# Ledger of designs, part 31: VH-VL binders against UPF0738 protein ABC2521

Target 1, 124 residues: UPF0738 protein ABC2521, of Shouchella clausii (q5wf04)
Amino acid sequence: MKQYKVSAIEVDEEASTVELEEEIDAQLAARLKPGKRVLVDSDQYAFIYILEDEEAFYAIRFEKNVWPALNEAHKLKTSYYVKLNEHTRLALVDMEEELVFLLENIRGNGNYGEAFEQAVNDAF
Key: E = the ipSAE of ESMFold2; O = the ipSAE of OpenDDE; V2 = 0.75 times the mean of E and O plus 0.25 times the DockQ between their complexes.

## First folded at step 20 (VH-VL; framework fv_rocatinlimab)

Design e4 (from z3 with heavy chain H100I; at its last look DockQ between E and O 0.86; V2 from the best seeds 0.80)
Fold by ESMFold2, look of step 20:
Structure e4 (fold): chain C 124 residues (1-124), chain A 122 residues (1-122), chain B 107 residues (1-107)
Amino acid sequence: as target 1 above (124 residues)
Amino acid sequence: QITLKESGPTLVKPKQTLTLTCTFSGFSLSTSGLGVGWIRQPPGKALEWLAVIYWYDSKRYSPSLKSRLTITKDTSKNQVVLTMTNMDPVDTATYYCARITFSYGYEYFDYWGQGTLVTVSS
Amino acid sequence: EIVLTQSPGTLSLSPGERATLSCRASQSVDKSYLAWYQQKPGQAPRLLIYDASSRATGIPDRFSGSGSGTDFTLTISRLEPEDFAVYYCQQYHKLWTFGGGTKVEIK
């Protein structure tokens, strides 16, 4: 599965813009749709928003280095958009709702991994 | 042919830990877009979702039961394991594992195991 | 969280009759995550309908689903002997929930 790491999140009162380390070419960017699902990579300390086209899934990775900005967006309950390239932005539909569920689901029992739970508690 | 089968004890005492294994064939959790979930059904009652693990080693637990559940997988063996602690007679149910898939962004349980009845009795 | 309420609890009908089963959600649900399952006695559930209205592979066209928002319906146009079972609706909204079921039984 192709993974795209987040380089920064520009947080505003109403909306947050997610920037990627590498640009997604125009052909792919035009086909991508939000998967409306956030997954966790507890071993590598990341939240993953799923994008998809007709044939495959793609990952937008929010690693620990961007968790402070992600927490800011979470506190403000902003909508989220990812900048796929210079010309294309895509709404990350349900991103906040999924994150709210996961933050609560992770806490309390170590069943996502004790080290991962601690890292989440420290950041959020 | 896609199949799933649950295995584990059929009788468990209160306070004990239940461990159930789902062994499946015809697909792999290394394939993106797939997951395996656990659902239970008390005798004569409705279905209740418990936990899920995806092709990515991502997890999600029923909020009311999360403190008692752990789900893991071994992709090379096509197995998913559910552990449920502190069993109680109200947990008596048939336990199913089922495949989760996306089709054009849809998510549903398309293939189910036969189920295994777990009785919790003193 | 979203509660699914199915009605009626039991539907007593004869073969050849039309069955109409209701599933009502406590909040609006995305129809793309609304599914129906059939469960015969002693068997695992079987997926009938996904995306509120699309039949799963191998499901006869006498089964149809409709609805959006909070109100969803499963219709069996002509009951066959094999259709007497319990039917569950199910939705996803961060987690999966099932309705309480409608038992369709021979009158």
Scores: ipSAE 0.765, ipTM 0.899, lowest interface PAE 1.0, mean pLDDT 91
Fold by OpenDDE, look of step 20:
Structure e4 (fold): chain C 124 residues (1-124), chain A 122 residues (1-122), chain B 107 residues (1-107)
Amino acid sequence: as target 1 above (124 residues)
Amino acid sequence: QITLKESGPTLVKPKQTLTLTCTFSGFSLSTSGLGVGWIRQPPGKALEWLAVIYWYDSKRYSPSLKSRLTITKDTSKNQVVLTMTNMDPVDTATYYCARITFSYGYEYFDYWGQGTLVTVSS
Amino acid sequence: EIVLTQSPGTLSLSPGERATLSCRASQSVDKSYLAWYQQKPGQAPRLLIYDASSRATGIPDRFSGSGSGTDFTLTISRLEPEDFAVYYCQQYHKLWTFGGGTKVEIK
């Protein structure tokens, strides 16, 4: 599965824009749709928003370095958009709702690993 | 052909920890869009979802039971393990493992193991 | 948490008759996340319907799903002897929940 790492999150009061380290070509960008799912990679300390087209899945990786910015967006309960390239933006539908659920699911025990849980608790 | 099979103790004492293993074939958890979950069913009762593990170490737990549950995987062995602590007679149930699949944003259990009855009794 | 209520609890019918099973959600459910399962005695559940109305692989066309919002229906147009079982609806919204089931038994 192709993974795209988040380089930065520009937080506004109503909407946050997710910047990627790598641009996505125009053809792929035109096919991508929000998967409305956020997964947890506790081994690599990342939240992963799933994108998909008719053929494959793709990952938007929110790694630990962008968690502070992600938390700012979370505190404001913003909508989320990912900048796929200069000409294409995609709404990360249910990003906030998924994040809220996951944070609650992660907290309270060490089922995701104590170190990961602590990192999440520190950031959010 | 896709198959799943549950294994582990069929009798557990109260307060003990249950460890169940799901061994599957026909697919790999290294494949994107796939996961394995556990669902239980008390005798004569409805189904209850417990936990799911996807690729990497991505997991989800039932909120009401998360403090007692741990789900792990060994992709090389095509195995998923569920541990449940502090077992109680109320936890007596048939435990199923099932494959979960992503399809156009859907998440559902498309293949199931035969289930294993776990009785909690002193 | 979304609660699914299935009705009736038991449905007594004869082979050849039409079966209509109801699944009501406590709040609106995206049809894409509504599924139906069949469970025969002593067996594991089997996926019948996903996306509220799509038949799983190998499922006969006498099974059909419909509905949206809070009301969903599983219909068996003409019951076959092997269709007498318990049927569960299931929804996904952050977590998975099942209905209480409807037992379709032979009259």
Scores: ipSAE 0.805, ipTM 0.932, lowest interface PAE 0.7, mean pLDDT 95
ESMFold2 (binder alone), look of step 20: mean pLDDT 90; pTM 0.916

Design e5 (from z3 with light chain H93D; at its last look DockQ between E and O 0.78; V2 from the best seeds 0.00; counts 0 for: pae E 2.4 > 2)
Fold by ESMFold2, look of step 20:
Structure e5 (fold): chain C 124 residues (1-124), chain A 122 residues (1-122), chain B 107 residues (1-107)
Amino acid sequence: as target 1 above (124 residues)
Amino acid sequence: QITLKESGPTLVKPKQTLTLTCTFSGFSLSTSGLGVGWIRQPPGKALEWLAVIYWYDSKRYSPSLKSRLTITKDTSKNQVVLTMTNMDPVDTATYYCARHTFSYGYEYFDYWGQGTLVTVSS
Amino acid sequence: EIVLTQSPGTLSLSPGERATLSCRASQSVDKSYLAWYQQKPGQAPRLLIYDASSRATGIPDRFSGSGSGTDFTLTISRLEPEDFAVYYCQQYDKLWTFGGGTKVEIK
């Protein structure tokens, strides 16, 4: 699965724009659609929003360095868009709903890993 | 051919911890888009989803049962393990593991194990 | 959170008859993310239908699914002896929940 690391999140009152470390070329950007699911990488301390086309999955990877901005967007309940390249923005549909579920699913008895749960509790 | 098989105790006492292992073949959890989930069925009752684990050790638990459940995997052995704490007679059920396809719009369980009946009694 | 209610609870029919099974959701299931499973006594469930209307691999065309929003239907156009079983619906829009089942039994 190709992973695209988030470099920054620009948080506005109603919408947050996710910036990537590398641009996605116009051909791929035109066929990508939101996967409407967020996964957890507990070993690497990341939330992963899934994008897909007809053939493959692609990951938008939110590592700990962007969790402060992610929490800001979460508290404001903004919509999320990812800047794929200079001309293309894609809505990360259901991103907040998935994040809300995961933050609650992680809390409790350490069944996502105690270190990971602690890191999430510290940031969110 | 894709197969899954549940193994573990068939009789458990109240308050004990149940550990079930799903051993599968014909696919790998290192492949994107795949996961293994656990579903149970009390005798004569409906199916109830418990937990799922994907590639990258990503996981989700039933919200009502998450405090009692832990799901882990060993990709090299093609195994997924479920533990459920504080067992009670109401947890008597057939426990299934099943393959989960993660592709958007295809998040159903396409291959199931034969199931293992776990009875909780003193 | 999405509760699925199946009806009828039991459907008594003869081989060759048409079976119509209903699954109703407590709230709209986005984009028809609904599956149907068949379960015979002592056996594991088998996937029949996904996306409300798409047949899984190897499923005969006498099985068809339809519906959207809150109302979904499984139809068996001409019952065969092997079709007498319990049928469950499942939604995968918001997590995963299963319906209570409809038993299709021989009259």
Scores: ipSAE 0.528, ipTM 0.823, lowest interface PAE 2.4, mean pLDDT 90
Fold by OpenDDE, look of step 20:
Structure e5 (fold): chain C 124 residues (1-124), chain A 122 residues (1-122), chain B 107 residues (1-107)
Amino acid sequence: as target 1 above (124 residues)
Amino acid sequence: QITLKESGPTLVKPKQTLTLTCTFSGFSLSTSGLGVGWIRQPPGKALEWLAVIYWYDSKRYSPSLKSRLTITKDTSKNQVVLTMTNMDPVDTATYYCARHTFSYGYEYFDYWGQGTLVTVSS
Amino acid sequence: EIVLTQSPGTLSLSPGERATLSCRASQSVDKSYLAWYQQKPGQAPRLLIYDASSRATGIPDRFSGSGSGTDFTLTISRLEPEDFAVYYCQQYDKLWTFGGGTKVEIK
């Protein structure tokens, strides 16, 4: 599964824009749709938003380095958009709702891994 | 052909930890969009979801039971393990593992093991 | 948490008759998150319907799902002897929850 790392999150009061380290080509960007799911990579300390087209899944990786910015967006309960390239932005539907659930699911539960749980608790 | 099979103790004492293993074939957890979930069913009662593990090490637990549940996978062995601590007679149930599928924005359990009855009794 | 209420609890019918099973959600559910399962005595559940109305692989066309929002229906157009079982609806919204089930029994 192709993965795209988040390089930065620009937080506004109502909406946050997610920047990627790598741009997505126009053809793929035009096909991508929100998967409406956030997964947890506890081994690599990342939250992963799933994108998909008719053929494959793709990952938007929110790694530990962007968690402070992600937390700012979370505190404001913003909507989320990912900048796929210069001309295409995609709404990360249910990003906040998924994040809220996962944070609650992780907190107080070392079953995700104690170190990961602590890292999440420290960041959020 | 896709198959799943639960294995582990069928009798557990109160306060002990239950460890169940799901061994599957016909698919791999290295495949994106696939996972394994555990669902239990007390005798004569409805189904209750317990936990799911996606690809990578992404997990989700029932909020009411998360403190007691741990789900892990060994992709190389095609196995998923569920541990449940502090077992109580109320936890007596048939425990199922099932293949979890994420596709086109929806999630469901499309293949199930036969289930294993776990009785908690002193 | 979304609570699913299935009705009726028991449905007594004869082979060849039409069965209509209801699943009501305590709040609106995206149709893509609603599934139906069949469970026969002593067996594991079997997926029948996903995405509210899509039949799983190998499921006869006498089974159909419909509905949206808070009201969903499983219909068995003509009951076969092997269709007498318990049916569960299931939804996903961060969590997976099941209804209490409807038992379809032979009259």
Scores: ipSAE 0.804, ipTM 0.933, lowest interface PAE 0.7, mean pLDDT 95
ESMFold2 (binder alone), look of step 20: mean pLDDT 89; pTM 0.875

Design e6 (from z3 with heavy chain S58T; at its last look DockQ between E and O 0.77; V2 from the best seeds 0.00; counts 0 for: pae E 2.2 > 2)
Fold by OpenDDE, look of step 20:
Parts: C-alpha cells; structure tokens; sequence
Structure e6 (fold): chain C 124 residues (1-124), chain A 122 residues (1-122), chain B 107 residues (1-107)
C-alpha cells in the first residue's frame, strides 16, 4: 500500500488542510476517494487515514511529529482536507469522528501498548 | 481458496482464560483491506460480535466485553489469537473467526470458519 | 449502540413461495453498512448481501436486499429447499451488531 506522509497541518477554525511530503499525480488524485476510516500504526506511532480507488488503498500517515497540529485541529473539531497536489484537494470525510473514536479506544485499555498509549495521551 | 479454522480448548472452567487461535489460508493480513474478526453464538441464540483486528494493528472490541478481550495477530503464521478472561457459563457458545473485509467503505465478514464450541463449566 | 430488530421471528413457507424478511434499526443506518447473512443448522453464517442491496459472490439472484434509513428488507423471490435457514441482518457503525434473526422454516 502506497504511503503518503503528512508534512504539516494548517489549522483554521473551521477547516484544517493536510499537507503531504509528496504530491500525488493528477491522474491518481482524480480517482481517489475518502475511505472514511482512521487506523492505527502503533509500532510507528502513526494515525492512518485510508484513501481508496477502485484498484487499491492508500495511506495518509499522521506520524508523531504532526500530532500537536492534529490535536489543535481536533480541539477545534475542524473539518479536514488533504492537499493531494496543487490543483486537487480531497475532504477527509469522517476523520474527526474516527479520531474521537480511536482516542477513546486507545486510552485506558492497553490494547496498543503502554508506550504508544502514553504518547497519545501526551499529545491529545 | 480462502479458509479459516478455529482451534483451542473446548472446555473451560469458570474464571479461567480462554485462548482461541484462528489459522487461515488463501489470504494474508499483510494485504490492505483485510482483517480478522471473532463472533460468537450461544446455543440457539443470535450472533454476537466480539473483536476485530485490521491490517496495521488497529483493534476493536465489543464495548461490553472489551475489558475481557485481547486480539492479536501473527501475520507470518497467518494466525489471529483471541483471549477472553474470567470466563463464565454464560460465555458458552460457538466461537467463529471470520475474514474481515474493508472495501469501498464497507466492513463485513465474507468468509467464516466452521466455529468451535466452547463450554464453560465447573 | 444501534439495535437491529428482525421480524418475524419465524416465517413458515413452502418451496416456491416468496419470503420477505424485515430488519429495523433503532436509528438511521447508512445503507452501505447493512449486511445479511444466512446460517443453516450446524453451519457457519454465510454472507448474502452487503451494502444493503449488493449480492455477495456466488449468491443467487433470487436473494435481494433493499431499504434505507431504519427499514431494510431481505427478499427471497422463490424459496428453494436449501433456503430454509436462519437469516441475520448486521450493521456496522464503528461497531458490529446483529439482529436476532429470522428463521425461515418449511410449512
């Protein structure tokens, strides 16, 4: 699965824009749709928003370095958009709801390991 | 061909921990969009979802049983393990593992093991 | 938590007849999150319908799903002998829940 790392999150009061380290070509960008799911990579300390087309899945990786910005967006309950390239933005539908759900699941149960849980608690 | 098979004890004493292993073939948990879930069914009763593990290591548990459940995977062995603590006679059920599929925004169980009956009795 | 109520509990019909099974949700469900399963005695459940109306691979076209919001229906246009079983609806919204099942038995 192709991974795209988040380089920054520009937080506004109503909407946050997710910037990627790598641009996505126009053809792929035109096919991508929000997967409406956020998964956890506890080994690498990342939240993963799933994108998909008819052929494959793609990962938008929110690694630990962008968690402070992500938390800022989370606190404001913003909408999320990812800038796929200079000409295409995609709404990360249901990201906030998924994030809220995940944070509740991560806290207090040890399912993802103590170290990851602590890191999440520190950031959010 | 996709297959799943549950293995573990068929008899557990109250307060003991149940450990079930799901061994599968025909697919890999390294494949994006695939996971494994556990569902149980008491004799003559309806189905009850217990847990799911996605690719990556995302886990979800039934809220009522979350404190008692742990789901793990060994991708290299094509195995998923479910542990359930503090077993009680009310936990007597057929336990199924099933392939969890994420596709086009849908999440469902498309292939199931035959199930294993676990009886909790002193 | 979304609760699914299936009705009727038991449906007695003859081969060749039309079967209509109901699944009602306690709150609105995205149609893409509604599935139907078939379970025969002594067997594991089998996926029939996903996305409320899409047939799983290998499922005969006599099975169809419909509905939206809180009301969903599984229809078997012409019952075959092998269709007598218990049918469960299932919804997904962060969690998975099943209905109580409808038993389709031979009259």
Amino acid sequence: as target 1 above (124 residues)
Amino acid sequence: QITLKESGPTLVKPKQTLTLTCTFSGFSLSTSGLGVGWIRQPPGKALEWLAVIYWYDTKRYSPSLKSRLTITKDTSKNQVVLTMTNMDPVDTATYYCARHTFSYGYEYFDYWGQGTLVTVSS
Amino acid sequence: EIVLTQSPGTLSLSPGERATLSCRASQSVDKSYLAWYQQKPGQAPRLLIYDASSRATGIPDRFSGSGSGTDFTLTISRLEPEDFAVYYCQQYHKLWTFGGGTKVEIK
Scores: ipSAE 0.865, ipTM 0.945, lowest interface PAE 0.6, mean pLDDT 95
Fold by ESMFold2, look of step 20:
Structure e6 (fold): chain C 124 residues (1-124), chain A 122 residues (1-122), chain B 107 residues (1-107)
Amino acid sequence: as target 1 above (124 residues)
Amino acid sequence: QITLKESGPTLVKPKQTLTLTCTFSGFSLSTSGLGVGWIRQPPGKALEWLAVIYWYDTKRYSPSLKSRLTITKDTSKNQVVLTMTNMDPVDTATYYCARHTFSYGYEYFDYWGQGTLVTVSS
Amino acid sequence: EIVLTQSPGTLSLSPGERATLSCRASQSVDKSYLAWYQQKPGQAPRLLIYDASSRATGIPDRFSGSGSGTDFTLTISRLEPEDFAVYYCQQYHKLWTFGGGTKVEIK
């Protein structure tokens, strides 16, 4: 699955704009749809938002370095948009709702491992 | 041919830990969009979802049971393991594993194991 | 948590009749996350309908699903002997919940 790392999150009162380290070409960007699911990479300390086209999955990868900004967006309960390239932005539908569920599902039970849970608790 | 099969003890004493293994064939958890979930059904009652593990090492647990559940996978063996601690007679149920699938946001279980009845003795 | 209420609890019909099964959600649900399962006695559930109205692989066209928002319906246009079973609706909103089931039995 192709993964696109997040370089920064610009948090505003109503909406957060997610910036990527690698731009997505216009043809792919036009086909992408939000997958409405956040996954966890507990070994690499990342949250992963799934994007889809008709044939494949793609990932927007929120590594630990952007978790402070992600927490700011979470506290404000903003909507999320990813800047795919200079001309295309895509709404990350359900991003906040998915994050809320995951944070609660991780907290307080050690199911993802103590180190990962501690990192999440420290950041959020 | 896609198949899943549950294995583990059929009788467990109260307060013991239940460990169930789902062994499957015809698909791999390395495939994007796939996962394996566990669902139980007490005798004569409705289905209750317990947990799911995805093609990443992402897990989801029923919020009311999350402190008692652990789900893990071994992709090389095509196995998913569910552990449930502190068993109680109320946990007597048939336990199913099932393949989780989504595409464009769909969330359903398309292939199910035969199920295994686990009785928690009083 | 979203509660799914299925009605009727039991539907007593003869082969050849039309069956209409209801699934009501306690709040609006995304139809893309609504599924129906069939369970025969002593067997595992089988996926019947997904996306509220799409038939799963190998499901006959006498089964159809419809609905949106809080109200969803499974229709069996002409009951066959093998259709007498319990039917469950299922939704996903961060977690999966199932309805209590509707038993379709021979009158």
Scores: ipSAE 0.538, ipTM 0.840, lowest interface PAE 2.2, mean pLDDT 90
ESMFold2 (binder alone), look of step 20: mean pLDDT 90; pTM 0.906

## First folded at step 21 (VH-VL; framework fv_rocatinlimab)

Design f1 (from e1 with heavy chain F102W; at its last read DockQ between E and O 0.86; V2 from the best seeds 0.87)
Fold by OpenDDE, last read:
Structure f1 (fold): chain C 124 residues (1-124), chain A 124 residues (1-124), chain B 107 residues (1-107)
Amino acid sequence: as target 1 above (124 residues)
Amino acid sequence: QITLKESGPTLVKPKQTLTLTCTFSGFSLSTSGLGVGWIRQPPGKALEWLALIYWYDSKRYSPSLKSRLTITKDTSKNQVVLTMTNMDPVDTATYYCARHTWSYKGSYEYFDYWGQGTLVTVSS
Amino acid sequence: EIVLTQSPGTLSLSPGERATLSCRASQSVDKSYLAWYQQKPGQAPRLLIYDASSRATGIPDRFSGSGSGTDFTLTISRLEPEDFAVYYCQQYHKLWTFGGGTKVEIK
């Protein structure tokens, strides 16, 4: 599964823009749709928003370095949009709702990994 | 072709830890979009989802039981393991493992293949 | 979490009759996240319907699902002897929940 790392999150009161370390080519970007689910990588300390097209899944990785910004967006309950490239932005549908669930699911739950759980608790 | 089978003790004493193993064939948890979940059913009662693990090694737990549950996978062995601590007679139920399918062709959420289930009785 | 209420609890019918099972959600559910299962005595549940109205592989066309929002329905147009079982609806909203089930029994 192709993975794209988030480089930064620009947080506004209403909407947050997710920046990627690399751009996604125009053809792929045009096909991508929100997967409406967030997965957890407890080993690498990341929240993963899944994108999809008709052929495969793709991952948007919110690693620990962007958690402070992610938390700011979370606190404001913003919408989320990922900048796939210069010309294409995609709404990360259900990002906040998924994040809310996962944060609660992780909190106080060492079965995700104690170190990971602690890191999440520290950040959010 | 696709099969799942639960294995583990059928009798557990109160306060002990239940360990169940789901061994499956016909698919791999290395395949994107696939996961394995555990669902239990007390005798004569409804189904209750317990936990799920995705191909990404991402986990989700029932909020009410998360403190007692741990789900792990061994992709190389085609096995998923569920541990449940501090068992109580109220936890007596048939425990099922089931394949969860999340297709990039659509946003679906269901369990399409189930093991036969294993009755776990918690009693002194 | 979203609570699914199924009604009736028990449905007594004869072979050949039409069965209508209701699943009501405590809040709106995306139809793509609504599924129905059949469970016969002593057996594991079997997926019948997904996406609220799509039949799973191998499911006869006498089974149909419909609905949206908070109200979903499973219909068995003409009951066969093998259709007498318990039916569960299931939804996804960050987690998975099942209804209490409807038992379709022979009259």
Scores: ipSAE 0.903, ipTM 0.956, lowest interface PAE 0.5, mean pLDDT 96
Fold by ESMFold2, fold request of step 23:
Structure f1 (fold): chain C 124 residues (1-124), chain A 124 residues (1-124), chain B 107 residues (1-107)
Amino acid sequence: as target 1 above (124 residues)
Amino acid sequence: QITLKESGPTLVKPKQTLTLTCTFSGFSLSTSGLGVGWIRQPPGKALEWLALIYWYDSKRYSPSLKSRLTITKDTSKNQVVLTMTNMDPVDTATYYCARHTWSYKGSYEYFDYWGQGTLVTVSS
Amino acid sequence: EIVLTQSPGTLSLSPGERATLSCRASQSVDKSYLAWYQQKPGQAPRLLIYDASSRATGIPDRFSGSGSGTDFTLTISRLEPEDFAVYYCQQYHKLWTFGGGTKVEIK
């Protein structure tokens, strides 16, 4: 699955804009749809928002370096948009709802991994 | 071609830990969009989802049971393991493992192949 | 979490009749995450319908699904004796939930 790392999150009161380390070409960007699901990489300390087209899944990867900004967006309960390239923004539908579920699901037991749970507790 | 089979004890005493193994063939959890879930059914009652693990090593647990559940996988052995702690007579049920399919073509999802189930009785 | 309420609890019909099974969600459900399963006594569930209305491979065309939002329906256009079973709807929204089931018994 192709993964696109988040370089920064610009948090505003209503909406947060997610910046990627690499740009997604215009043809792919036009086909991408929100997958409405967040996965967890407990070994590499990341939250993964899934995008899809008719050909594959793709990932928007939120590693620990952006968790402070992600927590700010979470506290404000903003909507989320990813900047796919200079011309295309895509709403990350259900991002906050999925994140809320996962933060609660991770908490209170080491069944996602104790080190991972600790890292989440420290950041959120 | 695709099969799943549950294995583990059929009788467990209260307070003990249940460990169930799902062994499957005909697919791999390295394939994008696939997962394995555990669903139980008390005698004469409805189906209840317990946990799921994705092709990406990402997990989800039923919120009411998360403190008692651990799901893991071994992709090289085509196995998924569910551990449930502090068993109680109300946990008497048939336990199923099932393949979960999430399709990037149309974004639909379902449990398409099920094991035969294993009845676990919790009694002194 | 989303609660799926199935009605009726039991449906008693004669062979050849049309069966209509209801699944109502406590809040709106994405139809692409809505599925129906058949379960005969002593057996594992069998996928019937996905995407609210698409038949799974090998499912006879007398089974059809419809609906969106909070209201979904499974229809068996001409009930066969082999259709005696319990039917479950199921959805995903953050987690997976099943309805309570509708038992279809043939008179």
Scores: ipSAE 0.852, ipTM 0.934, lowest interface PAE 0.8, mean pLDDT 93
ESMFold2, look of step 21: ipSAE 0.846; ipTM 0.932
ESMFold2 (binder alone), look of step 21: mean pLDDT 90; pTM 0.909
OpenDDE, look of step 21: ipSAE 0.891; ipTM 0.955
ESMFold2, look of step 22: ipSAE 0.831; ipTM 0.925
ESMFold2 (binder alone), look of step 22: mean pLDDT 90; pTM 0.906
OpenDDE, look of step 22: ipSAE 0.872; ipTM 0.952
ESMFold2, fold request of step 23: ipSAE 0.851, 0.840; ipTM 0.934, 0.930
ESMFold2 (binder alone), fold request of step 23: mean pLDDT 90, 90, 90; pTM 0.904, 0.913, 0.905
OpenDDE, fold request of step 23: ipSAE 0.901, 0.901, 0.902; ipTM 0.956, 0.956, 0.956
ESMFold2, last read: ipSAE 0.849, 0.831, 0.822; ipTM 0.930, 0.929, 0.926
ESMFold2 (binder alone), last read: mean pLDDT 90, 90, 90; pTM 0.905, 0.910, 0.905
OpenDDE, last read: ipSAE 0.891, 0.900; ipTM 0.955, 0.956

